Miniprotein binders against q9bqp7. Designs and how they scored, part 58

Target 1, 240 residues: q9bqp7
Amino acid sequence: VPQNWFPIFNPERSDKPNASDPSVPLKIPLQRNVIPSVTRVLQQTMTKQQVFLLERWKQRMILELGEDGFKEYTSNVFLQGKRFHEALESILSPQETLKERDENLLKSGYIESVQHILKDVSGVRALESAVQHETLNYIGLLDCVAEYQGKLCVIDWKTSEKPKPFIQSTFDNPLQVVAYMGAMNHDTNYSFQVQCGLIVVAYKDGSPAHPHFMDAELCSQYWTKWLLRLEEYTEKKKNQ
Short names: E, the ipSAE of ESMFold2; O, the ipSAE of OpenDDE; V2, 0.75 times the mean of E and O plus 0.25 times the DockQ between their complexes.

## First folded at step 7 (miniprotein)

Design Jb1 (at its last look DockQ between E and O 0.78; V2 from the best seeds 0.00; counts 0 for: pae E 1.8 > 1.5)
Fold by ESMFold2, look of step 8:
Structure Jb1 (fold): chain B 240 residues (1-240), chain A 98 residues (1-98)
Amino acid sequence: as target 1 above (240 residues)
Amino acid sequence: NEEEVRELILEAYKYIEEGDYEKAAELLIRAVKLARELGNPRLLAQALFLLVEAFYKMGRYEEAAEVARELVEVAKKLGDKRLEELARWLLEMIEEER
């Protein structure tokens, strides 16, 4: 249990979109500051079991590919993820022009993989937008806020080279979503809030993506775990 | 040679994934012996790392602890701080089973 609990939802905000919302998705720029990002907090507070599993995976990859081959593999995976996010931002932006849409981004197994998800996505409210929780002192860059099957969600897009990844560090993904949600719900740049989350895992070969929906109760459960990770991070800084 | 050690470790990974820890340990004991003879501390560390898991999963805790202690020292020689921390954690976990 966190020593310094804080609510994920803001009681002074509506949990429903209102008519005053802009038709263009929000894109709040990420400001440089000294407070940690969500991903930094999670990276710095991995359990020893998480570190063990990552090391085992890394060592096998190095044995199979060589050190240089492994570096190239990880660089390519990073680039594929970046291009996937760029394509999704372009597809979901109402201000996209034909000139600015790269046809090579649209020719992707990952984009094919998410097509069935995208038909259930509407009402895009934010894309690649910064969030900050000033009380808890963390910042993040969320991928998307939109309705999924009628529920307003913070949506996080993930790439995987296999339909069922065996070596990805995936159990922190729900923490990332709820951290963004909590920050957005208490960020003055946003006039609305969200109670649901969605993690979408897209596959390189175009296989149908897996959506993982998180209702308010599940988000609250993961929020407690996020608060513990943030406390652990903060305590580490006190000892440095 | 070093290629033979690498192949033994990769084959052991397959048995670890299948849950055949006894076969994995057989391969890794051979890999450890060869890596010592070759004087390759990186390959030795890789074989020891996986052998700790194999012995632990088999319930051979004293043997797992011995391998983990050697892994700590090899990781220190390599200057691999992350592996050294993992080896110490593995040793702590094994000691809890005793």
Scores: ipSAE 0.497, ipTM 0.838, lowest interface PAE 1.8, mean pLDDT 85
Fold by ESMFold2-Fast, scan of step 7:
Structure Jb1 (fold): chain B 240 residues (1-240), chain A 98 residues (1-98)
Amino acid sequence: as target 1 above (240 residues)
Amino acid sequence: NEEEVRELILEAYKYIEEGDYEKAAELLIRAVKLARELGNPRLLAQALFLLVEAFYKMGRYEEAAEVARELVEVAKKLGDKRLEELARWLLEMIEEER
């Protein structure tokens, strides 16, 4: 149990639309400073079992591809993920916010994979937007806040290659979502409340994406685990 | 010959995935021998790393501990702090079983 518990939900906020809500999704820029990011906290507090599995995967990939081949592979996976996120931001943004329309961006197998999920997404309130938890002192850059099947969600878009999955992204994805949720719910740059999460795992071959919906109760359960990871990070950082 | 060692380790990964730890260990013992003969500490470390898992999964804890200790020393020689830390953690886990 965390030593310093803090609530994920803000009782002073509502998930219902306000007249003051902007007509375009919020996109608060991320300002880097000494405050740790959600990703950094999770990377620095992996269990030894998770570190072992990641190292084993890495060693096998290096054996298969060579050192340079492994670097190319991981760089390519990163680039594909980045392009997927850019395409989703373009699809979900109003036309006037788009800098360029790239047809190739919209034709990927990953975009085909998520089409059935996107038809259930509406009421977009934030895209590629920074969140900061001022009390717990962490920051993050969330992908999307929108209604999924009528429920306001923090939505996290993930890409996956079924034969070679990323262990951290698979295991810590719920923690990442609730960390963003808790930060947004207490961030003065936002006025609404999010109580649900959605992890969408998209596939390169266009196979239907897997949605992992997280209701308020499940989010609360993962929030407790996130607080423990944050506490572990803070303790490790203090001793460096 | 480095290619032969790499192929042995990759084949061992497949047996690990299938739960055939005995066959994996057989291949990895051969890989360790060849890596030592080649004087390639990176390939040796890779073979030892997987061999620890194979012996551990088979309940052969004394052998797993011996391999883990060698892995710690090889990782130190390579300057691979991450692998060294993992090897020490594996040794702790193995010693709890003993």
Scores: ipSAE 0.642, ipTM 0.910, lowest interface PAE 1.1, mean pLDDT 86
Fold by OpenDDE base, look of step 8:
Structure Jb1 (fold): chain B 240 residues (1-240), chain A 98 residues (1-98)
Amino acid sequence: as target 1 above (240 residues)
Amino acid sequence: NEEEVRELILEAYKYIEEGDYEKAAELLIRAVKLARELGNPRLLAQALFLLVEAFYKMGRYEEAAEVARELVEVAKKLGDKRLEELARWLLEMIEEER
């Protein structure tokens, strides 16, 4: 049980979007502060088993690709992910804010992969927007807040070369999503609340992406796990 | 040669994935020997790292601990702090199973 319990949902905020559909999605810039990011918290609180498995994978990849090949591979994965997010931001942005759509960004297997999900996405509220939880003292950059099948969600877009048909195969991604939800729900820059999460795993080959929908109950369960990770991080930092 | 060592380790990865830890250990023992003869501490570390797992999975905890101790020292020499920390943790875990 977390020692410092804090609710994921804000009872003072209504789930009903106030009728002013912001014509433009929020894009709050991430401020470079001493405040830890969600990603940093998760990375620093990985289990020893997770660290072992990652190291084993890395060592194998280095043996297969060489050191330079592995660096190139890692760089390419990062670049592909970045381009995918940029393409999604362009697709989900209102037409008036569309910088010249680099048509080349839209010609990817990952974009093809998510087309069926994008059909169910509407009411975009935020894109690449910073969230801060003032009380719990963490920050993050969320990918998207939108309605998925009529439910307002924090949407997190992931790229994968391997199928991830189950939410359990997404590792700490559920924790990331709920961390963003909890921060957004208590961030004064946002006037609305989210109760659902969505992880979308896009595939390079254009195969249909896997949507992992997280209802309010599942979000609450992962929120508890997130709080424990945050406490562990905080404790580790005090001992350094 | 270095390529032979790499091939042995890569083959051992396949056997570990298949659950054939004995065959993996055999290959890795050979790889460790060859890596030492070559004086390649990186290949040595890679072989040792996987050999710890093989021995641990076989219940050969004494041998796993020995290999893990060597891995700590090799990682120190390489300046690979992450590998050193992981190797120390593996050693602690193995010692708890004794």
Scores: ipSAE 0.690, ipTM 0.923, lowest interface PAE 0.7, mean pLDDT 92
ESMFold2 (binder alone), look of step 8: mean pLDDT 88; pTM 0.875

Design Jb10
Fold by ESMFold2-Fast, scan of step 7:
Structure Jb10 (fold): chain B 240 residues (1-240), chain A 98 residues (1-98)
Amino acid sequence: as target 1 above (240 residues)
Amino acid sequence: NEEEVRELILEAYKYIEEGDYEKAAELLIRAVKLARELGNPELLAQALFLLVEAFYKMGRYEEAAEVARELVEVAKKLGDKRLEELARWLLEEIEEER
């Protein structure tokens, strides 16, 4: 049990829609703050094994591509991911939220990859929206909150290609999702409760995306692991 | 010269992925020697980093520890704090196996 245990779910909240819910998905901007982000906490608490694997991958890529080639490659991967998220936000937004849709953003293998998942997504509550855990003092920017097959989920969209040139902590994806979930459930800017998560891995070649659904029990298990990472981050901060 | 060292290290990566740590170590030992002769501490650090892994995977812990200690010193001279910390951690892992 973590020293700073706190429940992931808020007993005062419901996942049912109510009349006061906005018709347009929430998009609260992420403000720069002294409060650490989910990604910062996870990055600062990587295991030594994860750091080793990342360093080995980085050194190999630099040898293969050169310093400039590596920088260009990682920038291109970043841009593709950004465009994928922009396209998804556009697809899932009501027309009143986004007036235009870039045809080029919608024409990618990644978007084709997720089509079968999108058929099961409805009732979008939040898109590219900031969350803050008021008691545990962390912030994050979640991709999407929507119903997937009738269950309200925090949905995280990931891109992947073969060979997998990026090596990063794949184990942290569930932690990221539950961290956002716990923050949203205790953030006064939101009124609803999320109990499920969904990680969608999309492929560059248009191969069908893999959905990884996380029920309430699984979310609770990963929440405990997230609390341990947050505790580790806080301890490291004190020793600096 | 530097190109030869880079090619040796890249070939060693392929052998490591295949689990052929003996062949990887042979290439990396040569890469280390050439990098030292060239006076290129960046390439030296990269070769040493992989050589630690190769020796460790082979169960050659005494040699792995020796290489890891040199990597710590090279990383210090390069001012690469992250690599220095990683090298110290590798040394701890090696000592636990011994």
Scores: ipSAE 0.604, ipTM 0.892, lowest interface PAE 1.3, mean pLDDT 86

Design Jb11
Fold by ESMFold2-Fast, scan of step 7:
Order: C-alpha cells, then structure tokens, then sequence
Structure Jb11 (fold): chain B 240 residues (1-240), chain A 98 residues (1-98)
C-alpha cells in the first residue's frame, strides 16, 4: 500500500551465524543528526484515537497526583525503565563487570519478573545498539538482538507498574520492533538477518513478565504499517 | 471549591469506564459550571474534554460540537497546543458523524 515499499528482510543476508561475526555483542553508538528516530516518527504520526487515549490518561493522572506529582511519576517511570535496561545489558553482556549499583538493580522486581524469559535467551548479537536505514532515512537504538527459544529476535524490554494497566499498552511497540529489524537488516554495520521480534513486558511487583512473540509473517504485516507511518511522517514534514 | 470540581471529574471518569455516559455527562456539566465560576481554566479544560467524549458516545453530536469548540478556545488561552489540536480533531470527527 505504501508508495515507496521496501522489503523488511534482506535477501543477501543469512539468519545463521557467520564465522566472521564478532563473538561479543555489538554496541554501535547512536549518532544524533537530522534523520528522524523511530520514536520521533511514531510520536509525530499517532492516530487520533491514540492521542485521545494518551491525553485522557494524562488528564486523569494530573487530577489524581497534581501537576508536580504527575511530573514526578513520569520521571520515576522513565528512571525505572532506564535502570531496568542497564541491568539487562549488564546481565546479557559477558564483558560487563558487576558494580554495587548493578547489584542493586539486579534485585529489582522488574528483573525478577523477566527471569523465566532470560532462561530462554542466548546467542546475544547486539545490545543497546544503533541502527540506521540508509534508504528509508530513519535511525533507532534497539535494546537487544538474541536468540529466544532458538530464534533470532529483536527484543524490546518494557516496564509496567500495577495497577496502571494502560501504561503497558503495546500500541506502537510492534511497529518499533519491526522498524529496528528492517533497519538492522539493511544496515552495513551488521551482517546477519533478523526475522522475528519479541516484546517483553516486565512488572514492578515481580509477577511473571508477558512475552509477545512476533514471527516472520507478523513482522511483515507490522512492517507495512510502519512504512505507512514513515510515509505519513515524511508528508507531514513537507507540509509544515 | 476546586476540590469539589476535581472530585466531580474523577467520579465522571469512573462512569466513563463503566459506559454510563449519561451519569458522566451529568457530573461533568456540574463540573464545567463550577470551574467557570471559579475562573479555573485548567479544570474547565479537563471537564470539557471528558464532556465531549460523553456527548459523542451518547450520539448527542450538536452538544459534543459546542463543547469541543469551547475546548479549542480554552486550550488556546492555556497555550496547550496539543490539547487544541486534539480538540480540533474531535470536532472534525463529530462533524463527520453528523
């Protein structure tokens, strides 16, 4: 349907390990420039329904917590997410040396929540690594690329606090995962192919995290939707 | 009392969640009146925003449009560009239903 369709998978790449692939996970630093990030594109092309639901949630939280309380709440959610990602990178990286701060992060409820999923994760290829789609002109910073239950996946780690279930909403999470996947599959800094995605929602109280596995067919379906969002973003920029 | 307005809006959220849009609208109409009397545009905007949804869900499109137009003006005064844009989108959707 998109005017400028481009394939998510690269026919010149294999999903099997290559002998020339690095033995340590890749961590390409994100270079800031005028090229839009995946999150920027998604934020600027939210549907009216998504904007409405987000605004309704925000208005209600401000009423319950006050303006300052809401700012503190959102800052704490952001900080918890950042610390969770740092802990996961430490756990999954063989080169990481445990520090006192890392030990404290490893004891969090979010880390307890994902233990059952981590047992099925191996063969880590990339951690906190930048991707760029040179043809479609977007960038991103993915969390993790690793084998989950034997399948190479782009893995996106999410945090959620109970009892606020709507903060867990996956609205655009599948689009984010396939956007990273398509970029990585065509990024010259990488040599392998990823065909699957995994969204893991971790819970603050330590209750078991919920994995949302995306096979190649589902990734292809979301890829088409991502291309439409990217096209909408590009058109919006031309008309500003 | 701003606290009374806040409580009316929070109770209206509960009825919205239950799908009782008539009861939500009743509470929100009272909240709008009180917020205007208090001269609190932030609470007024919050009450109007929910009232648009309640009227829309009830099929009361004329009233939903009137409330959405007022929400646009209140959002402009607050300098809330996002809420202003959202109110305009809601108004467009209401006009399409009519």
Amino acid sequence: as target 1 above (240 residues)
Amino acid sequence: NEEEVRELILEAYKYIEEGDYEKAAELLIRAVKLARELGNPELLAQALFLLVEAFYKMGRYEEAAEVARELVEVAKKLGDKRLEELARWLLDDIEEER
Scores: ipSAE 0.486, ipTM 0.836, lowest interface PAE 1.8, mean pLDDT 85

Design Jb12
Fold by ESMFold2-Fast, scan of step 7:
Structure Jb12 (fold): chain B 240 residues (1-240), chain A 98 residues (1-98)
Amino acid sequence: as target 1 above (240 residues)
Amino acid sequence: NEEEVRELILEAYKYIEEGDYEKAAELLIRAVKLARELGNPELLAQALFLLVEAFYKMGRYEEAAEVARELVEVAKKLGDKRLEELARELLEWIEEER
């Protein structure tokens, strides 16, 4: 059991729409501060096997592409992911934002890949929005909070070159999702509760994206693992 | 030359992915020897890193440990602190098996 155990769900909140819910999706900007981000915590607490596999992948890519080619490849992957997220935010935003849609962003293979998922997404409540867990002292920038097949979810959009048909193949993504969920459920800037997660892995060639739905029980299981990673991060920082 | 060493290591990656650690090790031993002759520590580190995995997967822990120790020294010469730390960690994993 984690030393700083805290519940993921807030019993004082509901996932049902109410009169206080915003008419447009929330977009709270991420502020620079000393509080660690979810991605930093996860990056600094990777398991030995994760570090080994990442280094092996890096060395193979450098060997195939050269040092400069590897830098260009990783920059291109980052840019493609950024454009994918920008396109999704535009698609899911209110009508006025949609008027500025770039057709080139909307025609990518990644967007084609997620079309069947998007038709099941509605009731968008937050897009590219900052969350902070004031008690556990971490921050994050979540992609989307919306209803997927009628269930309010923290939705995380991922791009991949290789098929990811199993949630286990998405690495720390489940931890990232539940970390955002727990933070938002206890963040005073939000009034609703999220109990489910969704990781959507999109493919460049337009092949159908793989959705990985996480129900409340699965989210609770990953939440405990996230708390252990956060505890490990805090201990490493103290020993610095 | 350097291109031949790269080809040997890339071929070894394919055998590693197929689970054929014996063939991977054969190619990597050749790559290590050639990289040493060329005096290329970057290629030497690449070959040694993958050779540690091949020996470890084959249960050849004594050889894996020796290769990992050399990797630590090569990483130090390269100034690659991350690789040095990883190589030391690999040594700990190997010693736990022995």
Scores: ipSAE 0.390, ipTM 0.795, lowest interface PAE 2.5, mean pLDDT 86

Design Jb13
Fold by ESMFold2-Fast, scan of step 7:
Structure Jb13 (fold): chain B 240 residues (1-240), chain A 98 residues (1-98)
Amino acid sequence: as target 1 above (240 residues)
Amino acid sequence: NEEEVRELILEAYKYIEEGDYEKAAELLIRAVKLARELGNPELLAQALFLLVEAFYEMGRYEEAAEVARELVEVAKKLGDKRLEELARWLLEMIEEER
């Protein structure tokens, strides 16, 4: 049980009219300051089990690829993930950015992997948008807020390169989603309420992406765990 | 032969993925012996790290603790603070079972 409990949902927003919603998806820029990001909190509060599994994965990869090969592999995976997010933002944005689209990325296995998920996504409200929890003092940059199968969700896009998936992304993904959700629900830059989450794991070989839907009850369960991670982070930072 | 040690450890990873900790331990015990003979502390640390997991999952806690203690010392010599901290945590976890 967290010492400083705060609700994930905002009761004041359940009755707010949708007439104030913009026609274009919101894209609030992330303004980094001294308050922690969701990613930093999660990185600094990994459990010993998570650290162990990450170290085991790292050692195996270095053994297979060598140190230089491992560095090249991780750099390439990072770049592919970045390009995947850019492609999804472009696909889901009705504005069409002035940025040139990467045709090779649009033909990638990752984009093929998510096609069946994208058919069920509509009503995009936010893309690559900053959120801030004004009371709990943390920030984040969420991927997408849209309706999935008729339910408004915080959607997080993940890539997995078979046969070598990133173990770290498996454990904290639900916490990341609910942290963004709780921040958005209490951020004055947004007027709507989100109660559901969706983690979409896309595969490099084009195999169908796996959607992990999180209903309101599941989000509330993970929210409690996120509050505990945030308290641990605050305690660690204070003791530095 | 460093390549032989590397292959033994990689094969042990496959058995661990399958839950065959007995076969993994067999391969890792050989890898540890060869890494010591070669004087390669990096390969020794890798083999010991995985061997702790194999023994722990088999319920062989006394042997897991011995391997974890050696891992702590090897990690210190390598200057790998992260691995040293993990090895100490593994020892604490193993001691709780004993």
Scores: ipSAE 0.564, ipTM 0.886, lowest interface PAE 1.5, mean pLDDT 85

Design Jb14
Fold by ESMFold2-Fast, scan of step 7:
Structure Jb14 (fold): chain B 240 residues (1-240), chain A 98 residues (1-98)
Amino acid sequence: as target 1 above (240 residues)
Amino acid sequence: NEEEVRELILEAYKYIEEGDYEKAAELLIRAVKLARELGNPELLAQALFLLVEAFFDMGRYEEAAEVARELVEVAKKLGDKRLEELARWLLEMIEEER
């Protein structure tokens, strides 16, 4: 149990849309700051087991592809992920070059993979938008906030080469989602409440993406784990 | 010859995934010997790293500790602080099992 507990949900906020809500999704730019990002906190508090598994994967890939091949592979995976996020932002937001963007997006296996999920996504409230938890002092850049099957969610888009049919297979992704959720719920730049999360794992071959829906109870459970990781980060920083 | 060492290590990964630590260790012991003869510390480190896991999973803690200590030294010479830290952590885990 975390020493400095704080609630994930804000009792002063509602998840229902109202007439004053903007018609265009919010896109608040991420400011460079001394305040740690969600990804930095998670990277700095990996368990020794997680570090070991990553090193083993890296060494195996280097053996298989060579050092230059591994560098090219990781760069390509990063680039594919970046393009996938850019494509999703384009699909979910108004675009000035709609026809050209649509043509390119239809050629991607990852975009084909998420088509069935996108049909259930509506009411987009934020895209590629910065969040800051003003009390717990961390920041993040979330992918999307929208209704999925009628529930307002923080949605995180992931690409994977291996099937991820269970939420446990996504490792720290649930922590990332709830960290963004808690920050948004207490960030003065936003006026609404998010209580649900969605991790969408897309596949390059166009196989149907796996959606991992996180209801309010599950989000609360992962939130406690996130607070422990944040506490660990803070303690490690004091000791460095 | 470097490719032979690489192939031995890659085959050992497959056996480890199948839970056949005995066969993995056999291949890795050969890989370690060849990497030393070639004077290739990068391949030696990779073989030692995986061999620690194989011995540990077999309950061969004395051998796992010996291999992990060599891995610490090799990582130091390579200037690989991350691998050195992981090797030291493996030694701590092994000592707790003893």
Scores: ipSAE 0.516, ipTM 0.858, lowest interface PAE 1.8, mean pLDDT 86

Design Jb15
Fold by ESMFold2-Fast, scan of step 7:
Structure Jb15 (fold): chain B 240 residues (1-240), chain A 98 residues (1-98)
Amino acid sequence: as target 1 above (240 residues)
Amino acid sequence: NEEEVRELILEAYKYIEEGDYEKAAELLIRAVKLARELGNPELLAQALFLLVDAFYKMGRYEEAAEVARELVEVAKKLGDKRLEELARWLLEMIEEER
């Protein structure tokens, strides 16, 4: 049990739309400061087993591709992910005045992969938007908040070269989603309640994306694990 | 000869994925010997890193500990702080089994 437990859901909020909701999705800019990001907390609190597996993967890739080939590979993976997120933000934005389009931005195997998921997404309330948990002192940049099959979700878009049909295969992604959810539910820039999560793993070859839906109970379970990771991060920071 | 060591290590990865740690260890022992003869500490470190895991998975804790100690020293000479830290953790994990 975490020492500084805090609830993930906010009893003062509802997931129901109200008449004062803006017609365009919220996009709060991320303000970087000394407050740690969700991704930094997760990176700094990896288990030794996780670090071992990552190092083993890295060594194998360098052995197969060479140092320069590995650099190029990781750079390309990063750029593909960035472009995928930019394309999704464009697709889900109801903006009338669109910026100049890039064919590669809107047409890729990854975008083809998520088509069947996108048809079930509606009521977008936030895109590429910053969240801050003022009480627990962390920040994040979430991908999307929208209804998926009628449920308001924090949606996280992931790209993968390998199939990930099980949520356990997505590493710390569930922790990332609930961290954003808990922050948003207690962030004064937002007025609604999110109780569900969705991790969407898209594939480069256009194979159907795997959606990993997280109901309120599952989110609560991962929230406890996130609080433990945050506690570990805070303790390590004090000892440095 | 460097290519031969690389191929041995890559083949060992395949056996590790299959759970065949005995065959992986056999290939890695050869890779370690050749990397030492070549004087290539980078390849030596890679082979030792996998060999520690293979011996550990086989319950050969005495051999795993010896390989882990060598890995610590090789990582120190390479200036690879992360690998050194991982090697020390592996050694601690192995010592608890002993």
Scores: ipSAE 0.621, ipTM 0.902, lowest interface PAE 1.3, mean pLDDT 87

Design Jb16
Fold by ESMFold2-Fast, scan of step 7:
Structure Jb16 (fold): chain B 240 residues (1-240), chain A 98 residues (1-98)
Amino acid sequence: as target 1 above (240 residues)
Amino acid sequence: NEEEVRELILEAYKYIEEGDYEKAAELLIRAVKLARELGNPELLAQALFLLVQAFYKMGRYEEAAEVARELVEVAKKLGDKRLEELARWLLEMIEEER
């Protein structure tokens, strides 16, 4: 149980479109400041078990690929993830429709992997947009806010080489999603309410992506866990 | 040679993933001996790191503690603070079982 509990949802907001809402998806730039990011909070509060598993994976990869090979591998994974996100932003942005697109991006394995998910995505409200929780003092950059099968969701696009058929196998991803959700719901740059999450795990070989839908109840459960991680981070910073 | 040590450690990873800690330990004991003979502290650290886990899972806590203490010293010499902290955590976990 977190000591400083705060609700994930904002009772003053609605998840329904308003006539005064922007006609184009919001893209608030992420500003550098002293406020910690969701990613930093999660990285700094990893359990010893998580650190152990990461170190074991790293050591095995270095044995297989060599030191330079490992650096190249991790660099390539990062680059492919970046390109995947850029392609999705382009596909989902109405502004990009008027521009000539790189057709080859639609033929990549990761983009092929998510085609069946994209068919169920509409009503895009935000893309690659910064969020800040004004009361809890954290920031983040979310991938997408859109309707998935009629439900407004914070959508997080992930790439993976290993199949992730269960939400538990996505580790801290649910925490990341609800952290963005709670921030957006209380950020004055946004006027709407998001109550659902979606983690989409795409595969390089084009095999169908795994969608992990999070309803309001599941989001509330992960929100409590996120508050505990945030509390741990804050205490760690005080004691340094 | 160094390649033989790498192959032993990689094979041990497969047995650890399968839960066969006894087979993993056999391979890792050989890897540790060869890494010491070669004077390769990086490979020695890798083999010790896995061997601690194998002994711990087998309930061989005295041997696990001994290997964990050696891992702490090897990590210090390598300047690998993260591995040193993990080795100390493993040792603490092992001591709780004893």
Scores: ipSAE 0.440, ipTM 0.835, lowest interface PAE 2.3, mean pLDDT 86

Design Jb17
Fold by ESMFold2-Fast, scan of step 7:
Structure Jb17 (fold): chain B 240 residues (1-240), chain A 98 residues (1-98)
Amino acid sequence: as target 1 above (240 residues)
Amino acid sequence: NEEEVRELILEAYKYIEEGDYEKAAELLIRAVKLARELGNPELLAAALFLLVEAFYKMGRYEEAAEVARELVEVAKKLGDKRLEELARWLLEMIEEER
């Protein structure tokens, strides 16, 4: 269906560790330029239903909290998400410690929420690392690449105020994960192959996080949808 | 008085979430009338926006279209390009049902 079809997996790569692989997780900095990010593509190609639901949520929140209260709320949500990602990066980095610098961050409900997931995560290969798909012309910043229950995954950490017990409840998150996966699998800065994804939704009250594992077949299905979103973005850009 | 309109719209949101579109529409019709009397285009837009959904979910497509057209006009007056675009998309969606 996509006009600009390209495979998500790279047949020349393996998910097996290589002795020449770095001992520490890769952290390639994101170079900001005119190339669109995964987040930008998804935000600019939201379905009519997604745009409607976002606007409805925004209007309801403004009615409940007032304009200033809404700004404060959204700023706090953003800050909490940022701190959660910073804590996870520190926890998963072999030699980094957050305890002395920000003990409060390590005690958050979100970190408590993901403890049972973290015990199944090992073999971290990349953290907060940039990916670029040179052929399809998009970039992204992935959260983590590590083994989850023995399978190498692109792992995306999410915070949520509401329960997300189904993968469909996570909106475009599956598309984001496979977009990072496809880019990394064809990015010369990386030597390995990832065929699985994991979306982890953490909760502020510390209730157990919901893990949404995506096997290779499910990743392939979402990859086709991502290619359609990318195609839509490119077409909209031409019409501007 | 603006507080009354705000409370009517918030109550309607609860009914929408429960799937009770008829009760939501009843509250929103009152909110629209009051917002017009107050001359508050922000509250009017908020009430009209949710009323489009209520009518659409009830299969009242003619009324949904009329409300959506008014929403386009109010959004233009507010200078809210995003809401204007969304109102036009809602009109397209409603036309597909007709």
Scores: ipSAE 0.609, ipTM 0.905, lowest interface PAE 1.2, mean pLDDT 87

